# VH-VL binders against Iron-sulfur cluster assembly protein CyaY (cyaY): the designs that were tried, part 23

Target 1, 110 residues: Iron-sulfur cluster assembly protein CyaY (cyaY), of Azotobacter vinelandii (c1dj52)
Amino acid sequence: MSLTEARFHELIDDLQQNVEDVFEDSDLDVDLENSAGVLSVRFENGSQLILSRQEPLRQLWLAARSGGFHFDYDEAGGRWICDASGDSLGELLARVTLEQIGEELEFPEL
Below, E stands for the ipSAE of ESMFold2; O stands for the ipSAE of OpenDDE; V2 stands for 0.75 times the mean of E and O plus 0.25 times the DockQ between their complexes.

## First folded at step 14 (VH-VL; framework fv_miptenalimab)

Design u5 (from u1 with heavy chain T31D M34V; at its last look DockQ between E and O 0.68; V2 from the best seeds 0.00; counts 0 for: loop humanness VH .278 < .308, pae E 3.4 > 2)
Fold by OpenDDE, look of step 14:
Structure u5 (fold): chain C 110 residues (1-110), chain A 121 residues (1-121), chain B 107 residues (1-107)
Amino acid sequence: as target 1 above (110 residues)
Amino acid sequence: QVTLVESGGGVVQPGRSLRLSCAFSGFSLSDSGVGVGWIRQAPGKGLEWVAHIYWEDDKYYNPALKSRFTISRDNSKNTLYLQMNSLRAEDTAVYFCARIYWGNDFLFDYWGQGTTVTVSS
Amino acid sequence: DIQMTQSPSFLSASVGDRVSITCKASQDIKRYVAWYQQKPGKAPKLLIYYASYLQSGVPDRFSGSGSGTDFTLTISSLQPEDFATYYCQQYYSYPWTFGQGTKLEIK
């Protein structure tokens, strides 16, 4: 079952808002920018995460220092799952955050 | 307009060293989601990934070449380098410089014209 | 290392023909495949990424399909400017590797 454009946009908006909330609620010094479906997270050490919607593919793409990751929405689980690793977006975000800034952060809703 | 121009190629004897340069414009390695890399092509052969570097200075190497080749950058000059040591005949190839862009799934979307390296005694 | 095996190595076709080039990966690489076009004396040109996504500026007669281990580049109606060598690439894991290439020649 494929996502409609409207549903996909809704999910991406919710996802990016969720990510923003997690960082904003943390004690981390981060610069957040969300524009045109691209959420950029810049950490104090200058490293970044970039979350971008890919509408034609109905995917969420994540750019980190270690490379790019692609996520599909799993309706059954209500989560975004990495097509390569099978990890949830939350798990991967936690991992790359730890790798890039050495801080443990949880993304329980992702 | 994105452009990349390789230089530094030439004829060298085995065991010698050579440093290639790639001057690029239209983007910066300080830009998020941008990288630059080297791909080589031996005469009449296919493409071989050499190495690339991302905007956060993360470097990735072809394991077969890592011990002899070093990739580096100078952001102030918008220039990518490839230091090649202990050159061998099999290193003879056209060396392409190319941009990596996250918008294209971190693939090589713009390429230079290439610079030729010939290793012969 | 992941091996990418292209077939055929050589292909002869005529203008207007529908042609397909196949790339087989030695393991499951999901959709992490790109296709390039290279003309003599020129640098490669990115055509398709993530198995089926058409690079900006590339004619829509080009298409990519496949997932897992089998991938296909298709040209729906061959044009004179399409005669070239094509390469597949995997970027699922390092080291990145290319297929050996397919030279598409005019019949």
Scores: ipSAE 0.493, ipTM 0.886, lowest interface PAE 1.7, mean pLDDT 94
Fold by ESMFold2, look of step 14:
Structure u5 (fold): chain C 110 residues (1-110), chain A 121 residues (1-121), chain B 107 residues (1-107)
Amino acid sequence: as target 1 above (110 residues)
Amino acid sequence: QVTLVESGGGVVQPGRSLRLSCAFSGFSLSDSGVGVGWIRQAPGKGLEWVAHIYWEDDKYYNPALKSRFTISRDNSKNTLYLQMNSLRAEDTAVYFCARIYWGNDFLFDYWGQGTTVTVSS
Amino acid sequence: DIQMTQSPSFLSASVGDRVSITCKASQDIKRYVAWYQQKPGKAPKLLIYYASYLQSGVPDRFSGSGSGTDFTLTISSLQPEDFATYYCQQYYSYPWTFGQGTKLEIK
C-alpha cells in the first residue's frame, strides 16, 4: 500500500524534527532552517546538508557534499532507505556528517 | 542571470597542451550544492562528460581523460579551468562549461556557448 | 561504464505531432536519467531530470517517464522551436554517459 499524501508529510515532518533534535542536542554550532518543507543544516565551516521532500514519488531527498541521495520509506522497518545503496537515512546522515565536519553523530531513530 | 563563458580554445598541434577557462557569474562555488564542469562534443558527434568540481573542491573525471586532463578553479575570479595535456586528434571538439545545482539533482542546468579546440597537424 | 542507447537516431515529424524518443540503459539505473535538447550551434538545455521531473522554464508539452532500463521523452504537440537533437544522460554511476542523440527534423 503506497503512503497517502497526509501520511507522507507526517513522516517527513517527524524525520526532520528528529534531525533537528539530534543537532540541537549536540555541542555543534549549526544553523537549522526549515522553510517550505526543506530542512537546511548549515555547519560552522560553511558546509551544508539539505533535506527536501518529493511528494510525487513519496521520497526524501538528501543533498550532501558527496551528492544527492533518494530515500523510500520502508513502513515495515520504520525507516527511510536509500534507493541506490540500501543504507538507512540514519546511516547516510552519520556518514556525510563525519565526511563534512569530522564529527561522529548518531541518528538512531532514522 | 547565470552565465558561463568559455575561452582559450584554438588550433594546436598533436602532443601540445591547452588551458581552457570558464568565467561564470550569477553564482559562486562557495554556494552550497553548486558545481561546475566540462562537457565536450566532437564535430557531428554526441556529448561526452569530461570532468566537474563540486563545492569544497571535490573533483570527478572521465577516467578515459584523467591521465591527461586536470580540472581546477580560482574562486576569487569565479573561474573554472581545464588543463589539457598531450592533445590528440580525437580531442578535437567544442568544450562546454556548465553549472551543476543540487535543486535539479546535480545536473547541468546552465551552459556556456562553448570554445572550440582543434588538434591538427 | 553504463551504455545509453537512444531510439530512433532520426525522427521526421510535423508541427503538432506527438513524438516519443526512447533511451535504454545497459543496466538498472533506477530513475537516474536526464534529458537535454540541443539546437544547431547552441549549447544543450536541460529538460528533464530524475526520469520525470520537468526543469524550471521548460514547457509542459515535454514529459519524461520510465525506470530501470527503459526511459521515454515525450513531446505532446511539436512546436517549430522543438526541432533539435535530444540526448539522454545517466548519472547513476561515474562516468556519466550520454546517449548518441536523436535528431528530430521537420517533415
Scores: ipSAE 0.337, ipTM 0.821, lowest interface PAE 3.4, mean pLDDT 90
ESMFold2 (binder alone), look of step 14: mean pLDDT 94; pTM 0.953

Design u6 (from t6 with heavy chain F106W; at its last look DockQ between E and O 0.71; V2 from the best seeds 0.00; counts 0 for: pae E 6.2 > 2)
Fold by OpenDDE, look of step 14:
Structure u6 (fold): chain C 110 residues (1-110), chain A 121 residues (1-121), chain B 107 residues (1-107)
Amino acid sequence: as target 1 above (110 residues)
Amino acid sequence: QVTLVESGGGVVQPGRSLRLSCAFSGFSLSTSGMGVGWIRQAPGKGLEWVAHIYWEDDKYYNPALKSRFTISRDNSKNTLYLQMNSLRAEDTAVYFCARIYYGNDWLFDYWGQGTTVTVSS
Amino acid sequence: DIQMTQSPSFLSASVGDRVSITCKASQDIKRYVAWYQQKPGKAPKLLIYYASYLQSGVPDRFSGSGSGTDFTLTISSLQPEDFATYYCQQYYSYPWTFGQGTKLEIK
């Protein structure tokens, strides 16, 4: 299924807002920056996550120390799914967060 | 405008050391999503990844070169370095400096013109 | 290490021709493939990333396709400025590796 540009932008905005909310509601010391479709999460230890909108591909990209991940929106499930592993964005975010800062964080809406 | 300019190349004898520099502008390695790296090309041969470094100071090396080569940066000077020790004839190549950008899937999107390193007795 | 095998190593074609260069990975690398163009005495230029996305400023006569182990760079209609050497690259895992290159020459 192909997403329209408008729908894709809406979904990305909601996704990034949701991610921001999760980190802001956590006890983690994080610095968040969201600009021009790029959400940067900087942890206390200096490591970062970058979630970037990839409009031509209709994808959300996640950059972590362990590598880059590419997510497609699954309309049926209402979730972003990694095109390589099949994992949800929430699962990946939880994993990379744990790997980078040793803290467990859940992303239930993703 | 993104630009990268390599320097430090020259002719050296085997076993010697050499440090290459890459001065870049148009971006900062302190900015999230940025990286810079070295790629070399032996005369008449293909491309070989050497090493790169991200804004987090996270370094990645070609395993074949890691014991002899060290990548480093000076953000205050917007300069990338490649310290090459125990140089060998097979290290003879043009050494390119290139930017890594998250918007291009963390690939080398801007390249310098390269600096030539010749290792010969 | 992941090997990238390009074919052909040499290719002769004429202006206006449709040409394809292939790259085979030694293992499944999903879509983590890039294509570069290099002209004599110049630095490589990024053309395609993530197998099929066209780098900004690159003419749309260039296209990339493939996933898994087999990848293809296609030039739909060769222009005089397209005669060069092309390289594929995998960045699925370290160390990053390149194909041996394909020299595209004028027939």
Scores: ipSAE 0.489, ipTM 0.885, lowest interface PAE 1.5, mean pLDDT 95
Fold by ESMFold2, look of step 14:
Structure u6 (fold): chain C 110 residues (1-110), chain A 121 residues (1-121), chain B 107 residues (1-107)
Amino acid sequence: as target 1 above (110 residues)
Amino acid sequence: QVTLVESGGGVVQPGRSLRLSCAFSGFSLSTSGMGVGWIRQAPGKGLEWVAHIYWEDDKYYNPALKSRFTISRDNSKNTLYLQMNSLRAEDTAVYFCARIYYGNDWLFDYWGQGTTVTVSS
Amino acid sequence: DIQMTQSPSFLSASVGDRVSITCKASQDIKRYVAWYQQKPGKAPKLLIYYASYLQSGVPDRFSGSGSGTDFTLTISSLQPEDFATYYCQQYYSYPWTFGQGTKLEIK
């Protein structure tokens, strides 16, 4: 059974706030924009991450330099899971941030 | 609004080289979540992915073509290129340029009308 | 490489008919399938991505379904402008590959 529309948006809002908090609490100079349900993270070197919600599919999509990733919410585990690889969103965000700017950041269980 | 226009096709002999160009407008490849690529279609045949490039210059190639084809761009001209070397008869096709956009799962959402490459003696 | 096999190769139908075109992947590709429409002498047009999500501007008489290896494009009530060749494409892994095409003709 899929998430309700309201629950999906609540989960995405929480996730986006957690990601913003990680970058805001870091010593990194990043530009964070959240508009129309899309969170963009622009790094000082010009590279970016884009986190967008795909409501009809109840998915979070991540655009990174290396490509795109789709996540379903695993209610039992309380985290977003990549449908192709099984990696958590937190693991993917840490990996792509390291790849794009060479910085190691820790993301909460997402 | 979004347009892609291919050029540089023509008739060439086997073993020769051609460079295709794709002039695009209505978007910038410097915008996050954008890409642009080449797809070809031999006469009477289906579609074959050739190569594409993302906004941070990451490049992906069809392995069957990678040894002979090189994708590149000129940011100042909003232009994508395909350098095709050691051309063979099997490379005869219409070559399409197409945009990649993150909002439709990084698939080809806008296409040019194509340019025809014919490789014959 | 992942092969995409479409069937049928040719399909004759009348305006108003409901038709389905199938595509079978040689391996599990989850939902990483797109569908394109191509009219003679023109570039392809993206219809559906991620197996079932409709591209902006595509009429809702088009729908997609399936996961794993078996995928279907359905047109619920054919219109005159729908007579074209249809291609599926997998994008689960490189190289990206297309099906051979299904030509939908007027009966």
Scores: ipSAE 0.048, ipTM 0.718, lowest interface PAE 6.2, mean pLDDT 89
ESMFold2 (binder alone), look of step 14: mean pLDDT 93; pTM 0.948

## First folded at step 15 (VH-VL; framework fv_miptenalimab)

Design v1 (from u2 with heavy chain G103S; at its last look DockQ between E and O 0.76; V2 from the best seeds 0.00; counts 0 for: pae E 2.02 > 2)
Fold by OpenDDE, look of step 15:
Structure v1 (fold): chain C 110 residues (1-110), chain A 121 residues (1-121), chain B 107 residues (1-107)
Amino acid sequence: as target 1 above (110 residues)
Amino acid sequence: QVTLVESGGGVVQPGRSLRLSCAFSGFSLSTSAVGVGWIRQAPGKGLEWVAHIYWEDDKYYNPALKSRFTISRDNSKNTLYLQMNSLRAEDTAVYFCARIYWSNDFLFDYWGQGTTVTVSS
Amino acid sequence: DIQMTQSPSFLSASVGDRVSITCKASQDIKRYVAWYQQKPGKAPKLLIYYASYLQSGVPDRFSGSGSGTDFTLTISSLQPEDFATYYCQQYYSYPWTFGQGTKLEIK
């Protein structure tokens, strides 16, 4: 389904804020930076996650140790779904966080 | 500012080993969402992916070459390596080193000029 | 392995022409396609990523389109410096694979 620019921006802003909140509420030492639609999460060990807004395709892109992932918003489910694997953003964020720093975090409603 | 320079190519006999090096600058594998890899091109032929490595030392290989080729890196020297063992005539090619970068969807956005490997009796 | 079938293998055109090169994947690869330009004796140059995103510094006369199995690189108006060999690549799954190439020559 096609999203309007305004709706897309709202969804991305909410998404990135939710991700920030999860990390801030954790006991992890993380450096968070959000600028121009790019949210960077840098862990203590130097590894990082990058969530970037891709407006032309109305997608969210995730950069992690294992590579890049592309997410479309599913209006029916209210979640972001990886175009390749079908996994939710929350599932992938949990997986890559565990892989990179060995910590288990949950990212609900993503 | 991003540069990659391959070295170590030459003429070798079948069955021998060779190690290629790639010195890079303008980026680091230790702190950024970056990778580096090898792509080869036989004379007059197309491109073939060999292997690449991400900043967290996550390695990916062309399965056809995995048993004979090993990719590694030295972050302190900003150098990528390709150890090639049991070389065959079909390994004759120009070997390119290239950077993988997250903002370009983890594709090869900067390339070296390549180093030539010739395997012949 | 995913096969990328590129066509045509050879293309003759004139400066100012609109040309298109196609790449067909052996399976659905979504938009995980890149395009490269290579000139004789030089390394390939990234032009397009994720099917339609233009690499920084690449002229906007280059464009990419497609999804699923069929992809196209288009040059809206050929310039003298555009005559080269072009390759498509899939990075949907490992191993990454390339098309066999399209040599674009002056008519």
Scores: ipSAE 0.708, ipTM 0.918, lowest interface PAE 0.9, mean pLDDT 94
Fold by ESMFold2, look of step 15:
Structure v1 (fold): chain C 110 residues (1-110), chain A 121 residues (1-121), chain B 107 residues (1-107)
Amino acid sequence: as target 1 above (110 residues)
Amino acid sequence: QVTLVESGGGVVQPGRSLRLSCAFSGFSLSTSAVGVGWIRQAPGKGLEWVAHIYWEDDKYYNPALKSRFTISRDNSKNTLYLQMNSLRAEDTAVYFCARIYWSNDFLFDYWGQGTTVTVSS
Amino acid sequence: DIQMTQSPSFLSASVGDRVSITCKASQDIKRYVAWYQQKPGKAPKLLIYYASYLQSGVPDRFSGSGSGTDFTLTISSLQPEDFATYYCQQYYSYPWTFGQGTKLEIK
């Protein structure tokens, strides 16, 4: 746990805003809700993505149809990296969005 | 409050089939953030994961059981099923139904009390 | 398949003792381990997930630690109601697998 609490929350706020911007700029009819630090993206087909901050380990958690994913921030690379697979958050978001709704969306800053 | 209640267990002969049901309340399978599954426990033995289902068609099986067992559900009845074919003595166990939920890292957070399956003599 | 090996298989301890149960994975599973408690005749109950997160409603005398291949469940001050069998479970990859269990008896 090398990140300060304030730095951690700033990084999560930034990534959540980026995700919201990508979906808002899309033609997709999605319901975005950010409440108590948890971002929910609900798609027309009823499936969703949930991005929650996990302060004790300074992690971002992504809940998707295919499972739960846990990301550590790689300060040197400036990316959130999945602890199990090594995928970046942007790679995983693109993959799970394609799997859940069939849309090719890019998250170039993640 | 979340509840799960299993039924359909009993004594059956080897080679026969049995369908287990799990009626649940306090949640719905209409989202991708929740699922339900089956875990079994042979007499005096440990726990063994059987299968679980997310959403409508995201089914995952223990490979040792996949050829004989089928998981399914009916969202309108809030019911999970396990169809068990070609039963063997090794399938004798208590079968638990359990919920999988996103906030508990997709682990089994609520369990039923189980239904007992006994295969033959 | 990832094998989860618990030790000890059986543990006898007194009320008030600090006890530890270990679980070893056959490969690196990062932090993808859960711990369950099962009392005789009852369903298992989730205690800990992701190696160290305490499930809601679980007494704080329970704790988990470890990463990689070696994991520990600790009960800091054993109570009579802690008589049970404890299981670890990996969920790093399918099939999900459990340890063989540790039966904890109160002296």
Scores: ipSAE 0.543, ipTM 0.869, lowest interface PAE 2.0, mean pLDDT 91
ESMFold2 (binder alone), look of step 15: mean pLDDT 93; pTM 0.944

Design v2 (from u2 with heavy chain Y101T; at its last look DockQ between E and O 0.65; V2 from the best seeds 0.00; counts 0 for: pae E 3.0 > 2)
Fold by OpenDDE, look of step 15:
Structure v2 (fold): chain C 110 residues (1-110), chain A 121 residues (1-121), chain B 107 residues (1-107)
Amino acid sequence: as target 1 above (110 residues)
Amino acid sequence: QVTLVESGGGVVQPGRSLRLSCAFSGFSLSTSAVGVGWIRQAPGKGLEWVAHIYWEDDKYYNPALKSRFTISRDNSKNTLYLQMNSLRAEDTAVYFCARITWGNDFLFDYWGQGTTVTVSS
Amino acid sequence: DIQMTQSPSFLSASVGDRVSITCKASQDIKRYVAWYQQKPGKAPKLLIYYASYLQSGVPDRFSGSGSGTDFTLTISSLQPEDFATYYCQQYYSYPWTFGQGTKLEIK
C-alpha cells in the first residue's frame, strides 16, 4: 500500500528533524537550513548534504559528495531504504558523513 | 550564464597523447553540489560516457578507458581536463564537457560545443 | 554493463503527431533513466531525468514514463523544432550507458 500524502509529509518532517537533531547534538560546526522540504547540511570544510522531499514519488532524495541517492519508506521496517543499494538512510548518512568530514555519527531510526 | 568551452582537440597519430581542457563559468566546483564530466561521440555514432568528477574530487571512469584516460580539475581556473594517453583510432570523436548538478539528479544539464579529436595514421 | 535498447532507430512523423520512443534496459534500473535531444552539430540537451521529471525550460509536450526495464519518451504534439535524434541514458550503475539513439525525421 502506498503512502498517503499526509503520512508521507509526517515521515519526511520527522526524518529531517531527526537528522537535524543528530547534527545539533554532535558538537560539529554545521550550518543547517530547512525550507520547503529541503534540508541542507553544510559542514565546516564546505562540503554538504542535501535531503530533499520528493512528494510525487513519495521519496527522500539525498545528495552527497559521492552522488545522489533515492530512498523509499519501508513501512514494515519503519525505515528509509535506498532503492539502488538497499542500505538504510541511517547507514548511508553515517557513511557519507564519515567520508566528507571524517567524523563518525549514528543516525538511529532511519 | 552557465557556459562550458572545450579546447585541445586536434589530429594525432595512434599512440600519442592529448590533453583536453574545459573552461567553465557560472558555477564553481569548490562549494556547490555540482560536478563536471566528459562525454564523447564518434562520427555518426551515439553517446559514450567517459568520466566525471564531483566537487569533492571524487572521480568516476568508464572502465574501458580508465587505464588510458585521466580526469582532473583546477578549481582556481575553473577548468576541467582530460588527459588521454595511448590514443587509438576508436578514440576519434567529439568530446563534450558538461556540468552535473543535484537539481537534475546529478545529470548533464549544460554542455559545451565539443572539441574534435581525430586519431589517424 | 547495463544495455539500453532504443526503439525504433528511425521514426518518421508529421507536425502535430503524437510520437513515442521506447528504451529497454537489460536489467531493473528502477527509475534511473534520462532522455536527451540532439540536433546535428549541436550538443545533447537534457529533457527528462529520473524517468519522468521534466528538465527546466523543456516544453511540457515532452513527457517520460516507465520504471524497471521499460521506459518511454512521449511528444504529445510534434513541433517543427522537435525533429532530432533522441537518446536514453541509464545512471543506475556505472558505467553510465546510453541507448543507440532514435532519429525522428519529417514524414
Scores: ipSAE 0.705, ipTM 0.918, lowest interface PAE 0.9, mean pLDDT 94
Fold by ESMFold2, look of step 15:
Structure v2 (fold): chain C 110 residues (1-110), chain A 121 residues (1-121), chain B 107 residues (1-107)
Amino acid sequence: as target 1 above (110 residues)
Amino acid sequence: QVTLVESGGGVVQPGRSLRLSCAFSGFSLSTSAVGVGWIRQAPGKGLEWVAHIYWEDDKYYNPALKSRFTISRDNSKNTLYLQMNSLRAEDTAVYFCARITWGNDFLFDYWGQGTTVTVSS
Amino acid sequence: DIQMTQSPSFLSASVGDRVSITCKASQDIKRYVAWYQQKPGKAPKLLIYYASYLQSGVPDRFSGSGSGTDFTLTISSLQPEDFATYYCQQYYSYPWTFGQGTKLEIK
C-alpha cells in the first residue's frame, strides 16, 4: 500500500526541515528557501540543490548538478531510497554537496 | 525568452574537421544550474544523442563519438561548441543544440533550429 | 546500451481517434522515459518526462504511462496538428538513447 497523503507530506516536511537544520548548523553560507513545498539550497558558487515533492507518486525529487534523483519512502527502513541507485537520501545529499562545493557534510537522519 | 542558435555547419570532405557553435540567450551556463548539449539527426533518420555538458565541467558523450568529438563552452560568450574531427559520411546530419534543466527532469526542453553538416567527397 | 524499440513504426489515423504508441526498453528503466514530437522541418518538442508528467504548454490530450520496460504515449483525441514523428527516449543510464520513431499520419 502507498503512503497516505497526510503521512507523505509529514515525511517530506520532516526531511526538508532536517536538511535546513543541517545547513543552518553548518559553517556554510547558503541561501535556503522553502516555498510552496519546494526547498532550494543555493550555494555561493551559484550551484543549487532543489528538493521537491511529487505527491501523485509519493516521491521526493532531488535536483543536483549531477542530475535528477527520485526517492521512494521505505517504511521498513525508515528512509527515502533512490529508485535508480538504492542510495539513501542522506547518502546522496552528502555526495552531491561534496561534488558541488567540496564540503563534507553529513545527513545522519536521512 | 530562451533561444539557441546553431552555426558552423557546411559541406566538408571526409577526414576533415569542423567546429559547430551554439549561441544561447535567456539563461547562463556559468551562473545557473543548467546544461546544454548536441543531438543530431541524419537525413530521414531518427535522433541520436551526441554530448552534453552540465554546469562547470560535467561532460557526457555518446561513446560511439567520444574519440572524435569534443564538447566545450565559452562562458563569457554564452556559447557551446562541438569540435568534430575525422569526419565520416555517417556524420552527415542536422545538429541541434538543446537546453537541459532541473524543472524537466534534465531533459531537452528548448531546441535550436539546427545546423546542417554534410560530409561528402 | 539500453535499446528503445517503438511500435508501430508507422500509424495512420483519423482526426478524433484515440492513438497509442508504445516503447519497449531492453531492461528495467523504472520511469525514466521521455517522449518528443517532431513536426516536419522542425526541431523536436518535449511532451512527456518521467513516463507520465506533461511538459508545460503541451495539450492535455497527450498522456504517458508505464514503468519498467513498457511505456505508452496516448493522444486521446487526435488533431490535425498532431501529424508528426514521435520519439521515446530513455535517460536511466548513459548513453541516452532514443527509439527509432513512430510516424503518425492523419488520414
Scores: ipSAE 0.386, ipTM 0.827, lowest interface PAE 3.0, mean pLDDT 90
ESMFold2 (binder alone), look of step 15: mean pLDDT 92; pTM 0.937

